VHH binders against Rho GTPase-activating protein conundrum (conu). Designs and how they scored, part 7

Target 1, 207 residues: Rho GTPase-activating protein conundrum (conu), of Drosophila melanogaster (Fruit fly) (q8t0g4r359to565)
Amino acid sequence: VSINALIRRDQQVTGTDSSLVPLFLEKLIGELLRRGSREEGLLRIGGHKQKTELLYNELESTFYQNPDNLDNLFRTATVHELSSLLKRWLRELPQPLLTNELIQLFYQCHTLPSIDQMNALSILCHLLPPENRNTLRSLLSFFNIIINLKDINKMNVHNVATIMAPSMFPPRYIHPSDNNSIAEQVRMAAQCCRLTNILILRGEKLF
Short names: E, the ipSAE of ESMFold2; O, the ipSAE of OpenDDE; V2, 0.75 times the mean of E and O plus 0.25 times the DockQ between their complexes.

## First folded at step 4 (VHH)

Design f17 (from b07w with I28T S53E G54S S56Y; framework vhh_8h63_2; at its last look DockQ between E and O 0.29; V2 from the best seeds 0.00; counts 0 for: pae O 9.7 > 2, grease 27.7 > 24.2)
Fold by OpenDDE, look of step 5:
Parts: structure tokens; C-alpha cells; sequence
Structure f17 (fold): chain B 207 residues (1-207), chain A 119 residues (1-119)
């Protein structure tokens, strides 16, 4: 389900147009912060695969029919399962969070001098659909909260960027110069990590 | 502590097939990306294939279409099915764990299993 579709469903359920961030994501982030912000290796450590799959399927099929049920499922899940759900959800969106139209431009920012990268990324963030932009903003805020607790959870900006880069830049939407070269794939991954790092570091300043 | 133990290597004729396996200790196998690297005599170690936590796979161009990486989380085992083997595939094959699930930051390696392909 697309972010836009989720927002529409949320509006139907709640009768309000609020943050333009999917309600489930707000709940998920809230739960992660409440229970997991101080957990060592948050976002890095994967959760139980079957449980994560159940959570994902429940989100896709029944969340809007029974929001309380999903809340209960979240409560019964470990923080690592919930973080795995977050990553999976981002990777399996029908289009990437950064959108089909803009994700290549985001990626191409790696070619810009550092002094220009911030401005370019900010412009691209403003070109995102409102729901995508607000979702990105919420995620970056969440990541920064985690990173601020790095002395406890051992998750610094580099760690978080490395882990989340595949979700921010799903491989199927970005292509190296040579798709058959593992070296190019590695370079692409590194570039995506650096870009994700910059996005996180800049945070609210991008918007 | 995590240990990776490779097996299944051996001598095979060109055009043949071979499957190497990697048994991982511990209970956290399913939460990490895994990969195979190889090192031939006089050459640097190179990535061969990787599989992420979520099942995404990547291959070196030299093995793409011939090799298949897979994992069985229930058995904590990583596999590399090698088909249409060539003499240039001769190398020590190493299993590795990727801490960040992208295939470029491995933090554990096994002792390797030798694969020799005769021409």
C-alpha cells in the first residue's frame, strides 16, 4: 500500500487530516522510542522473521479495520521485530519513499561537492509529495533521537545510516553504472550510506 | 561467540557442479546478511555473492547466472550452489557475515573450503 493510500485510509478512519504521516508509522515509531530507544543495536539487530511477516501482513490487511488489534500486536512484538517491520515496510513500498521521480536525483547528489549537497537535498525534499516529505521528516527525527542516545544504544549516525540506507535507497530503484559489477554495487551502497548519513545529520534543516 | 564453518569443497571437473555450505554458530544467523568470498593463489580476496537479511541477492559478474546463494535460517546455514564451474573458479571459498546487511562490511569469516576445478 502506498503512503498516499495509507493517509487516505487514516483520514477515513480518524476523520481528520493531521500530520500526513501514516498512523501506523506514528504508532510504530512511538513504540520504538518508548521501548527501544535505549536498546543496544536498535535498527541493527533483526527481529524474528515470521513475526515480522505477520506484523507486516496485519498492517496491510486489517490495521484499518481494527487499529486496537494492531496496537496489541505491536505491544507483543520485540523492539527488534518492530524495527525490522519498519525497514521492511520502507523497502516494500510500491514506490520508494523518495519516489520514483526523485530517487535518482537524490542518489546523484553524491556527485556534488559537499557545499552543494545540502542545498540540493533540501530542494529535492521540498519537491517530494507532502505525505512523503512529512514521512521522511518524521523518520529523520526518529533516527536523530536514537543517535542522541548512542552512548547507550551504541547506534551512531554512521551505524544508523548504514543500516537504513537500503530502505532509503532500495537497490531495485537505483542502479550502478554496471549492474553486473559487484564493485560498482559496493560503491553504490557506500554512496547511499553517505547520502543517508547526510540526510540524517541535516535533519530538520532540510525542510 | 560466532563461528563460521565452511564445507563442501573439493575437486570437480570443468562444467561440473558443486555446493558449498557454511554453518553458523549461535542463534542470530537470521538477522544478518551473509556472503561468500573467494581467494585464488596470488590474487586478492573477492566478493562472489551475498544475500541480505531480507533475501536480496547480489553476484559478481564472473559468477552471475552460474552461482546461486541461498540461506536456511532454520539450520543456520548458508549455501552457494555453483554450476558450470570453470578452472578460474578455483579458489578458497570463505563464508562471511555482513553486520550491516548490504554486503560490503563483513565482520566474521570462516576458515574456508577449497574448490578446485580441473580443466
Amino acid sequence: as target 1 above (207 residues)
Amino acid sequence: ELQLVESGGGLVQAGGSLTVSCAASGSTFSIYAMGWSRQAPGKERELVAGITESGYTYYADTVKGRFTISRDNAKNTLYLQMNSLKPEDTAMYYCARDEYSWGYDFDYWGQGTQVTVSG
Scores: ipSAE 0.009, ipTM 0.271, lowest interface PAE 9.7, mean pLDDT 88
Fold by ESMFold2, look of step 5:
Structure f17 (fold): chain B 207 residues (1-207), chain A 119 residues (1-119)
Amino acid sequence: as target 1 above (207 residues)
Amino acid sequence: ELQLVESGGGLVQAGGSLTVSCAASGSTFSIYAMGWSRQAPGKERELVAGITESGYTYYADTVKGRFTISRDNAKNTLYLQMNSLKPEDTAMYYCARDEYSWGYDFDYWGQGTQVTVSG
């Protein structure tokens, strides 16, 4: 289910204009912060695969429908299962958070000098549809809260960027050059990590 | 929980062909990058081929043009077709999964299947 569809469903079931961030994501982030922000290795440590699969399938089959049901659903899971759910949701979106239209431009910022990368990424963030932009903003805010507690949870900006880069830049949308080598795959992954690092470090300044 | 089981290894003459397979159980195969690594006696493990969840493939220079990686997401099975085999390809071959779906830093491994090339 797309971000737009989730927000339309949220508005219909709650009867209010939301923050333009899917309600389930706001609740998921809230639970991760409440239960997990001081947990060593949050985001890096994976949850039980079968439980994460069940959570994802339940969420998709009910179309993210009821805020109170979300609370109950999340209570049955560890914070590591919830972090795995977040990463999977981002990977499995019908189009990526950074959109089909813009994700290649986001990636190509790696070719620019450092200060130009920051400016170009900010411009691209402003070009995102409002729902995608606000969802990205919320995620980057969440990552920065985790990073601010790195002395406890051991997740610095590099750790978070490395873990989250495949969710921000799903590999199916980002290809190396025509060379099908392991070296090219490693290079692509490194560039996505660096771009994710910049996005996190800039945070609110992108918007 | 997750099990990766390799099969199809064996003894093959130089110049021959062999297909090894990896069956995944207890997990959703389709959302992960998968790969094949190998380890010859006394050498470090090396990644020889990878495939993303969307089917994009990549190879070590030493096997390009001879090996083909593929996946069947409906059967949760990963394959490595090895053609024009050389004695240098002799190794234990391991199926691997990358939780982060990048395909170069694998975090879960099978027990391996032996491929031995004579000649």
Scores: ipSAE 0.057, ipTM 0.532, lowest interface PAE 5.8, mean pLDDT 84
Fold by ESMFold2-Fast, scan of step 4:
Structure f17 (fold): chain B 207 residues (1-207), chain A 119 residues (1-119)
Amino acid sequence: as target 1 above (207 residues)
Amino acid sequence: ELQLVESGGGLVQAGGSLTVSCAASGSTFSIYAMGWSRQAPGKERELVAGITESGYTYYADTVKGRFTISRDNAKNTLYLQMNSLKPEDTAMYYCARDEYSWGYDFDYWGQGTQVTVSG
């Protein structure tokens, strides 16, 4: 389900048009922070595979119908299963968080000198639809809270960027310009990790 | 627990072809990047081919144009079609899964299947 469809569903249930971030994500981030912000290896350690699959299927089949049950669904899962759910939800969005229209432009920022790169990333963030922009802003805020506790959870900005890069820049939307090779795949991944790192570090300054 | 089981290895003459397969348990196969690595006696393990969840493929220069990686998500199976085999392709071939990265830094491996090329 798209970010816009989720927000529309939330507005239908609450009778308000004020929220531009999916309720699902707000509740998931809140639960991850409440229970997992001090957990060593948060976002890095995988959850139980079958339980994460069941959790995702339950979300897709029932909780978009009944958002009042999100709290109970999240309470039954470990923080690592909730982390896996976040990564999977981002990767399986019908349109990437950075949008079909802009994701290639975000990626191509890797070719720019550092000052131009930061300026270009900020401009692209402002060009995102409000729903995507505010969702990205919430995620970057979440990542910075985790990184601020790195002495406890052992997750620095490089760790978070490396783990989250495939969800921010899903590989199916990013293509090498040359022949398919392992070196090109590694280079592409490194560029996406570096861009994700910059997005996290700039954080609020992008918006 | 996801289990990877390789099969299809054997003895083949130089210039021949062989297909190895990897059967994965679990309903989440389709969302992972998968790959094939190999290890010859006295050598380090090397990645030879990878395929993303979207079907995008990439290869080591040593096998490019000769090997083809593919996946069948309905059967939870990964394949490596090896053509124009050379004696230096002799190795134990391992299936690998990448849960959360780019499909080149694998952290879950099968037990392997032996491919021997005579010549």
Scores: ipSAE 0.231, ipTM 0.627, lowest interface PAE 4.3, mean pLDDT 81
ESMFold2 (binder alone), look of step 5: mean pLDDT 79; pTM 0.801

Design f18 (from b07w with T52S S53E G54S; framework vhh_8h63_2)
Fold by ESMFold2-Fast, scan of step 4:
Structure f18 (fold): chain B 207 residues (1-207), chain A 119 residues (1-119)
Amino acid sequence: as target 1 above (207 residues)
Amino acid sequence: ELQLVESGGGLVQAGGSLTVSCAASGSIFSIYAMGWSRQAPGKERELVAGISESGSTYYADTVKGRFTISRDNAKNTLYLQMNSLKPEDTAMYYCARDEYSWGYDFDYWGQGTQVTVSG
């Protein structure tokens, strides 16, 4: 399910038209911050793969049967399972967070000098649909809260960027070609990490 | 295609030491977070230790202070030095890599190496 479809579903269930961020993400981020912001290796340490997949399937099948179902579901999981769930959810979106239309333009910003790169990234953030833009803004805010506690959780901006880069720039949208050499794959991964790092550091200034 | 091959398992007396190794081939080792997980009969697979691309480490509370994870990027090899072994450490030990997130959310595993601790 797309971000737009989730927000429309949320608005139907809650009776409000004001939210431009999926309720699932708001609750997941809230739970991760409440229980996990001071946990060493947050986002880096994974949960049990089988439990995370079970959690994802439960989310898809029972999400809105009761307003409390999501909160109850999250209580059954460790913070590391919730972290894995966030990464899985981003990778499994039908369209990447940065959209099919703009993801290549975000990626190509790696070729620009620093000043032009900042300006281009800001422009691209404003060109995102409101749902994607607000979802991205929420995620970057979440990452910055984690990084601000790096002395406790041991997660600096480079750590968060490296871990989250494949969720922000899924490889299938950057270079779908099987002809890419291993050296080219490494170079592309490094560029995605650098761009994710920049998005996190600039954060609120992009919007 | 990435291939992970574990070695160094065996039978060891309680209180003893053992080092297990993981040789990686077919992909670039140095850019990935790597780790060790173990599975005892009738139990779920448990993350034991992780090491990031930058060398920062993680240890499960059950092994903290007894086990040491390390990597040799020139040899594409991951190590787990196990000291003060207990019967509870008996398990199949798996080398792992995270294909998608470069964290300890492992999705690619080797065939494993058996460690048996007698008491």
Scores: ipSAE 0.024, ipTM 0.481, lowest interface PAE 7.5, mean pLDDT 81

Design f19 (framework vhh_8h63_2)
Fold by ESMFold2-Fast, scan of step 4:
Structure f19 (fold): chain B 207 residues (1-207), chain A 120 residues (1-120)
Amino acid sequence: as target 1 above (207 residues)
Amino acid sequence: ELQLVESGGGLVQAGGSLTVSCAASGSIFSIYAMGWSRQAPGKERELVAGITSGGSTYYADTVKGRFTISRDNAKNTLYLQMNSLKPEDTAMYYCARDEYSWGYSDFDYWGQGTQVTVSG
């Protein structure tokens, strides 16, 4: 289910038009901050694969019927399993957070000089649909809260960017089917990490 | 989601050969970089071989010249052909998808593994 469809279902179920961020994401971020903001290795330490898979399947089968069940769904999961759920949800979106239309343009910003890069990223953020733009802003705010607590949780901006880059720039949208060597893939991964770092660091100025 | 099931492991004499296979289902297999990692008891996990969607390959120094990774996108299957096996190759072998993990972190979406034991 797309971000726009999720928000539309949330509005129909809750009877409100106030939020342009999926309720699922708001609840998940809130839970991660409440329980995990001071946990060493948050987002880096993986959850159990089987538990994360069950959690994702439960999300798909029940959440869209009744979002009030999210609190129960998250109750027994560890913060590391919830972190894995966030990364998986972003990667499994029908279209990427940065959209099919703009993701290649976001990626190509790596070729630009610093000033032009910041201007291009800002323009691209404003060209995102409101639902995607607000969801992105919410995620970048979440990452900055974690990074601000790095002395406790040991997660600096480079750590967060490296971990989250594949969810922000899923590989299938950057190099879906080509002859890129492993060396080329390493370079592309480095560029995606650097762009994710810039989005996090400059997030407030891009919007 | 991508589901991975490894098979083909077993007991082999030193100097022998063995092919392990990984059947993928769920997600579109052909667009992902895939790899094989292994873990022996008391040792850290090691990436032994990788193959990109375009067919470019990587091998750890410990297996270069002995192991060959290949993929069959029509069958959604990944292979690791292991030749000149040594007792040191004894490990649980895992099939994995690479989510831009090259040079930074380990593979995502591990399967259940297949045990390879080399007797000397």
Scores: ipSAE 0.000, ipTM 0.148, lowest interface PAE 14.6, mean pLDDT 78

Design f21 (framework vhh_8h63_2)
Fold by ESMFold2-Fast, scan of step 4:
Structure f21 (fold): chain B 207 residues (1-207), chain A 118 residues (1-118)
Amino acid sequence: as target 1 above (207 residues)
Amino acid sequence: ELQLVESGGGLVQAGGSLTVSCAASGSIFSIYAMGWSRQAPGKERELVAGITSGGSTYYADTVKGRFTISRDNAKNTLYLQMNSLKPEDTAMYYCAREYSWGYDFDYWGQGTQVTVSG
């Protein structure tokens, strides 16, 4: 389900009309911060894959019937399973968070000199639909809270960027030409990690 | 929940051909990048081929021009066509769902053994 469809569904179910971020994401980030902000290796350590699959399926089948079920679902999961759920949710959006229209332009920013790159990324953030822009803003804020606690959780900006890059730039939208080498794939991944790093470091300044 | 089951391995003579396949169940196959890795006795696991959800392919230099990766999204099946096989290709071949541009994978099958004699 798209971010816009989720927000509209949330507004219909909860009666709140001002939220521009999916309720699911607000609750997930809140739970991750409450339980996991000081957890060593947060976002890096993987949760049990089958449990994450079950959580995702239960989310789809029960949350939209009763949003209170989400709090119960999150309580059954470890902080690492919730981190895996976040990464999965981003990867499985029907269009990427950065949108079909703009994701290639975000990626192409890797070719720009540093100051032009930062300016271009800011412009692209402003061109995102409001729902995508505010969802990105919330995610970047969440990443910065984690990084600010790096002395405890051992997650610096490079760690977070490397782990989150495949969810920010899912490979299916940023793939090279056919018959590329593994080395070329690794270079592309490095570019996406650097861009994710810049987005995190700029954070609120992008908006 | 996601299950990957490899098949099609076996014994083949040097210079021969073999196709291994991977059946995916329990999750949506078509939106994921998929890959084949192999592990020979006493060696590290090596990624040999990958294919994106859009069909773009990439290969390790050791197999490029000899191996072809393909997918059938309607059948939730991944294939690796191996031509001009060499004794050095002897390994357990694993199907995997790609997480990160050809170097990280998050779901693995049990493997299928390919032995090249000769």
Scores: ipSAE 0.006, ipTM 0.364, lowest interface PAE 10.4, mean pLDDT 80

Design f23 (from b07w with G50A T62S; framework vhh_8h63_2)
Fold by ESMFold2-Fast, scan of step 4:
Structure f23 (fold): chain B 207 residues (1-207), chain A 119 residues (1-119)
Amino acid sequence: as target 1 above (207 residues)
Amino acid sequence: ELQLVESGGGLVQAGGSLTVSCAASGSIFSIYAMGWSRQAPGKERELVAAITSGGSTYYADSVKGRFTISRDNAKNTLYLQMNSLKPEDTAMYYCARDEYSWGYDFDYWGQGTQVTVSG
């Protein structure tokens, strides 16, 4: 289910304009912070795969109906299963969070000198649809809260960027051309990690 | 198409050592995080060790200080050196990789190699 579809459903269920972020994400981030902010390896350590798969399928089947259903489902899951759910949800969006239209431009920012890179990333963030922009902003805020507790949870910005890069830049949208060398593909992954790192570190300054 | 083939399992006495290995083919090994999971009969699968493409490692509390994970990107091979083995370490050991993750959220496993610790 798309970000827009989730927000529209939230508005129908609550009878009010929800935040410009899916309620699902607000609830998931809130649960992860409440139970997992001090958990060593948060976002990095995976949960039970079958349970995460069942949770994801349940959410898709019920179309994320309401806050009560979300609270019930999340309480039955471990913090690591909820982390896996977040990564899977981002990866399985009908289009990437950074959008089909802009994801290649975000990626190409790796070719720019640092000052120009920051300006370009900021411009691209402002060009995102409001739903995607606010969802991205919320995620970057969440990552920074985790990183601020790195002495306890052992997750610094490089750790978070590395684990989240495939969800921010899903590989199917960042493909090497046929016959690209292994070294070229490794560099591509490294660039996605660096860009994710920059997005996290600069956070609010991009919006 | 990724293929993971584990080897090196066997019977070992408590207090002994064993190295299991995982040969990867059909994919770019060096770009991925790799891990070792184990499953004893009637128990859930447990991630025991993981290593990122850059060499950062994770160990479950149950094996910390006894097991060492390492990788050889030139040989596309993952290793788990197991020291001071205990009967509780008896399990099928699976090599794992997440096709889309550079962390420890693994969803692709090999066939496994059996490790039995007598004692």
Scores: ipSAE 0.012, ipTM 0.428, lowest interface PAE 8.0, mean pLDDT 81

Design f32 (from b07w with Y104F; framework vhh_8h63_2)
Fold by ESMFold2-Fast, scan of step 4:
Structure f32 (fold): chain B 207 residues (1-207), chain A 119 residues (1-119)
Amino acid sequence: as target 1 above (207 residues)
Amino acid sequence: ELQLVESGGGLVQAGGSLTVSCAASGSIFSIYAMGWSRQAPGKERELVAGITSGGSTYYADTVKGRFTISRDNAKNTLYLQMNSLKPEDTAMYYCARDEYSWGFDFDYWGQGTQVTVSG
């Protein structure tokens, strides 16, 4: 289920159009912050794979339940299962968060000098559809809250960027699936980590 | 496609040491995050140790200070050195791979190697 479909369903159920972020994500981030912001290795440590698979499949098959019931569903899962669910959800979107149209341009920003890179990333963020732009903004805010508590949770900006990069830049959208050059795959992964790091550090300044 | 084959399990006395290894066949071992999970009868599978492609490590509280994870990218091999073994460490040990270089959301496991610690 797409970001737009979830937002439209949410607006119909709640009778409001003030949020451009899926309630699913707002509630998931809220639970992760409430229960997990001080947990060592948050986002890095995976939950039980089978339980995460079952949660994700149930959410997809029921169009993410009634948004009002998501809090109860999330309470049954560990913080690490909720972290895995967030990463799974981002990777399994029908199109990437950064969109089919713009993801290659976001990636290509790795070739730019620092000042041009910052400007290009900001422009690309403004070109995102409002739903994708606000969802990205919420995620970057969430990551910065985690990083602000790094002395407790041991997750600095590099750790968060490294862990989240494949959810922000799923490899299938960057390179052909049959590319087997080890050196090229390593360079791509490194560049995606650096770009995710920059997006997190710039945060609110991008919008 | 990546194939993971664990070895080195067996029977060991409490207080003893054992090294399990995981041989990976395939062309891109060095870019994956790798780890060891274990499952005892009647329990859920738990992550005991992880190592990213860059060499950062994680250990579950139950094994910190006793187990050491390492990787040899030239040999496509992952190791878990287990010291001061306890009967509670008895489990099937699974080598695991995350398709990404830095996570511990494992998506591929080997068949496992049995470690039995007698008291």
Scores: ipSAE 0.012, ipTM 0.430, lowest interface PAE 8.8, mean pLDDT 82

Design f41 (framework vhh_podentamig1)
Fold by ESMFold2-Fast, scan of step 4:
Structure f41 (fold): chain B 207 residues (1-207), chain A 118 residues (1-118)
Amino acid sequence: as target 1 above (207 residues)
Amino acid sequence: EVQLVESGGGLVQPGRSLTLSCAASGSIFSIYAYGWYRQAPGKQRELVAAITSGSTLYADSVKGRFTISRDNAKNSIYLQMNSLRPEDTALYYCARDEYSWGYDFDYWGQGTQVTVSS
């Protein structure tokens, strides 16, 4: 289910049109921060594959029901399963968070000198639809809260960027200008990690 | 599509070595990340070691004692465990992440039990 569909559902149940971030994400981030912000290896440690798939399927089957259903679902999961759920939700979006229209342009920023790269990334963030822009901003804020607690959770910006890069830049949406070899896919992965690192470090400065 | 099956666990005395194997039913690719997790009863799951296209990662508790490796020709991932200690006793899981840089592992099998005692 898309970000716009989730926001539309949220507006129907809350009776307000003011929120531009899915309630699902707000609740998931809140749960991860309350239970997991000081957990060593947060986002790095994965959940049991079968349990994570059951959790995702339950979410999909009940996502149009009231918000209490999300709270109940989240309480049954470990912080590692909730981390896996976040990554899976981002990867399974019908359109990537950075959008079909802009994701290749975000990726191409890897070819730019530092000053031009920062300016281009900021411009691209402002060109995102409001729903995607606010969702991205919320995620980057969440990542920075985790990184701010790195002395306890041992997750620095490089760790978070490396782990989250495939969810921010799902490979199926990136078209490198090469022969589509495994070696080129590995180079693309490294560049996506570096770009994710930059997005996190710049954070609020991008918006 | 790809099934991962762990083996090689057992009962072993402190100070000895064990090699765990993870057999894939399909090809293992350098672009994918592979890892070993462990969980002792009553304790939370811990990432022990991971291998990606360009790097390896080890938990502080096993650095210098454990080595992760892969054999693409045999479609297998290994964990060589040296100088085993009672605190290494746990159920060990082999895991894969579709994206080599993500370390976004999920458990793939039933695990293999390692017990270190005299």
Scores: ipSAE 0.000, ipTM 0.226, lowest interface PAE 11.2, mean pLDDT 77

Design f42 (framework vhh_podentamig1)
Fold by ESMFold2-Fast, scan of step 4:
Structure f42 (fold): chain B 207 residues (1-207), chain A 118 residues (1-118)
Amino acid sequence: as target 1 above (207 residues)
Amino acid sequence: EVQLVESGGGLVQPGRSLTLSCAASGFTFSSYEYGWYRQAPGKQRELVAAISSGYTLYADSVKGRFTISRDNAKNSIYLQMNSLRPEDTALYYCARDEYSWGYDFDYWGQGTQVTVSS
């Protein structure tokens, strides 16, 4: 299910258009912060894979239920299973969060000097559709809350960026020119981690 | 539940070919990238080939001899191994990459044994 389809479902169920972020994501982030913000290794440690798989399939098959049921579902899972669910949801979106149209431009920002890179990333964030832009803003805010508690949870900006980069820049959307060596894939991964790091550090300043 | 089941291994003479297959079930196959790892006796597991969005990656030791492919309609990954050498002898694992680049794949199967000897 796409971000737009989730928001439309949310509007139909709640009878309001006040949010441009899926309620599923707002509820998931809220639960992760409530239970997991001080948990050592949050986002890094994987949950029980079978349970995460079943939870994701249940959500997709029921069209993410109604908003009231999401809180109850999330209470049945560990914070590590909820972290895995977040990463899986982002990776399995029909279109990447950064969109088919813009994701290569976001990636190509790695070639720019630092000041130009910051400006380009800000422009690209403004070019995102409102649903994607607000969803990204919400995620970056969430990541910044986690890193602000790094003394307790042991997750600094580099750790969060490294773990979340494949969900922000899913590999299937990052196209190498011709040479697909393992060394080139490692370099692409490193660039995506650096870009994710920059997005987190700039956060609200990008929008 | 997520399952990856390897098959196609066996005993072959040097210079021969084998095709390994990996059958996947329990998830949206097209959303993930996949790799083949191998582990020789007394050694760490090493990545030999990976496939991502139709792009392929190979370890230097197998480049030009091995070919990785995928069939989204059949939920399967394949490793075509040509010009096999005794040093290719290992247990071969199919892996799915959920959330990490740089060789952080999760193994889900028992592997399939490939033995290359006279």
Scores: ipSAE 0.013, ipTM 0.391, lowest interface PAE 7.5, mean pLDDT 81

Design f43 (framework vhh_8h5u_2)
Fold by ESMFold2-Fast, scan of step 4:
Structure f43 (fold): chain B 207 residues (1-207), chain A 121 residues (1-121)
Amino acid sequence: as target 1 above (207 residues)
Amino acid sequence: EVQVVESGGGLVQPGGSLRLSCAASGSIFSSDIYAMGWYRQAPGNQHERVAIITSGGSTNYPDSVKGRFTISRDNAKNTGYLQMNSLKSEDTAVYYCARDEYSWGYDFDYWGQGTQVTVSS
């Protein structure tokens, strides 16, 4: 289910038209911050694979029928399973968060000199649909809260960027010039990590 | 392993000028992948970026210093500079240099001790 469809259904259920961030994401981020902001290795430590798969299937099967079921979905999960759920949800979106139209342009910012890169990233953020822009802004805010507590949770900006890059730039949407090379795949991954790092550090300044 | 050392600060009268220098270990100023920036922090305030320069020489400044400050780099010497003209009392701060990816507050590994600039009569 797309971000637009999810927000539209959220608005139908709640009767509120002003929210431009999926309710699922707001509740998931809130739960991760409440239970996990001070947890060592948050986002890095993997949840139980079988349990994460069950959570994702439950989300697809029942949450979209009634968001109130979310309390039950989250209650039985560890913070690491909820972190895995966030990463999976982003990767499984029918269109990436950065959109089909703009994700390759976001990626190509790796070829730009640093000041031009920052300006281009800001322009691309403003060109995102409001739902995607606000969802991205919420995620970057969440990442910055985690990084602010790095002395406790041991997650600095590089750690968060490395872990979240495949969810921000899912590889299937990135078109490098030589995608058959292992070396090219490694370079692509490094550039996606660097771009994710930049998005996190600049955060609010991009919007 | 990358270190930066800021120098050139001091006490100056309003309207005066100072040139700050940033000496770096390693290849951070000679690399095609690194920009460098100057940042400042006055007591009680958050860090503010005052200048940035890419490896290719492109520069950017906030309105508060545009036209008064000039950033430059010497890749052969692995050194960055900030020329500050027409200094005002509100320019009083500790000035730091850092790589672009290390913006204020999150990772100080590439930030030195800073250099104090005081503008007063």
Scores: ipSAE 0.000, ipTM 0.099, lowest interface PAE 18.6, mean pLDDT 75

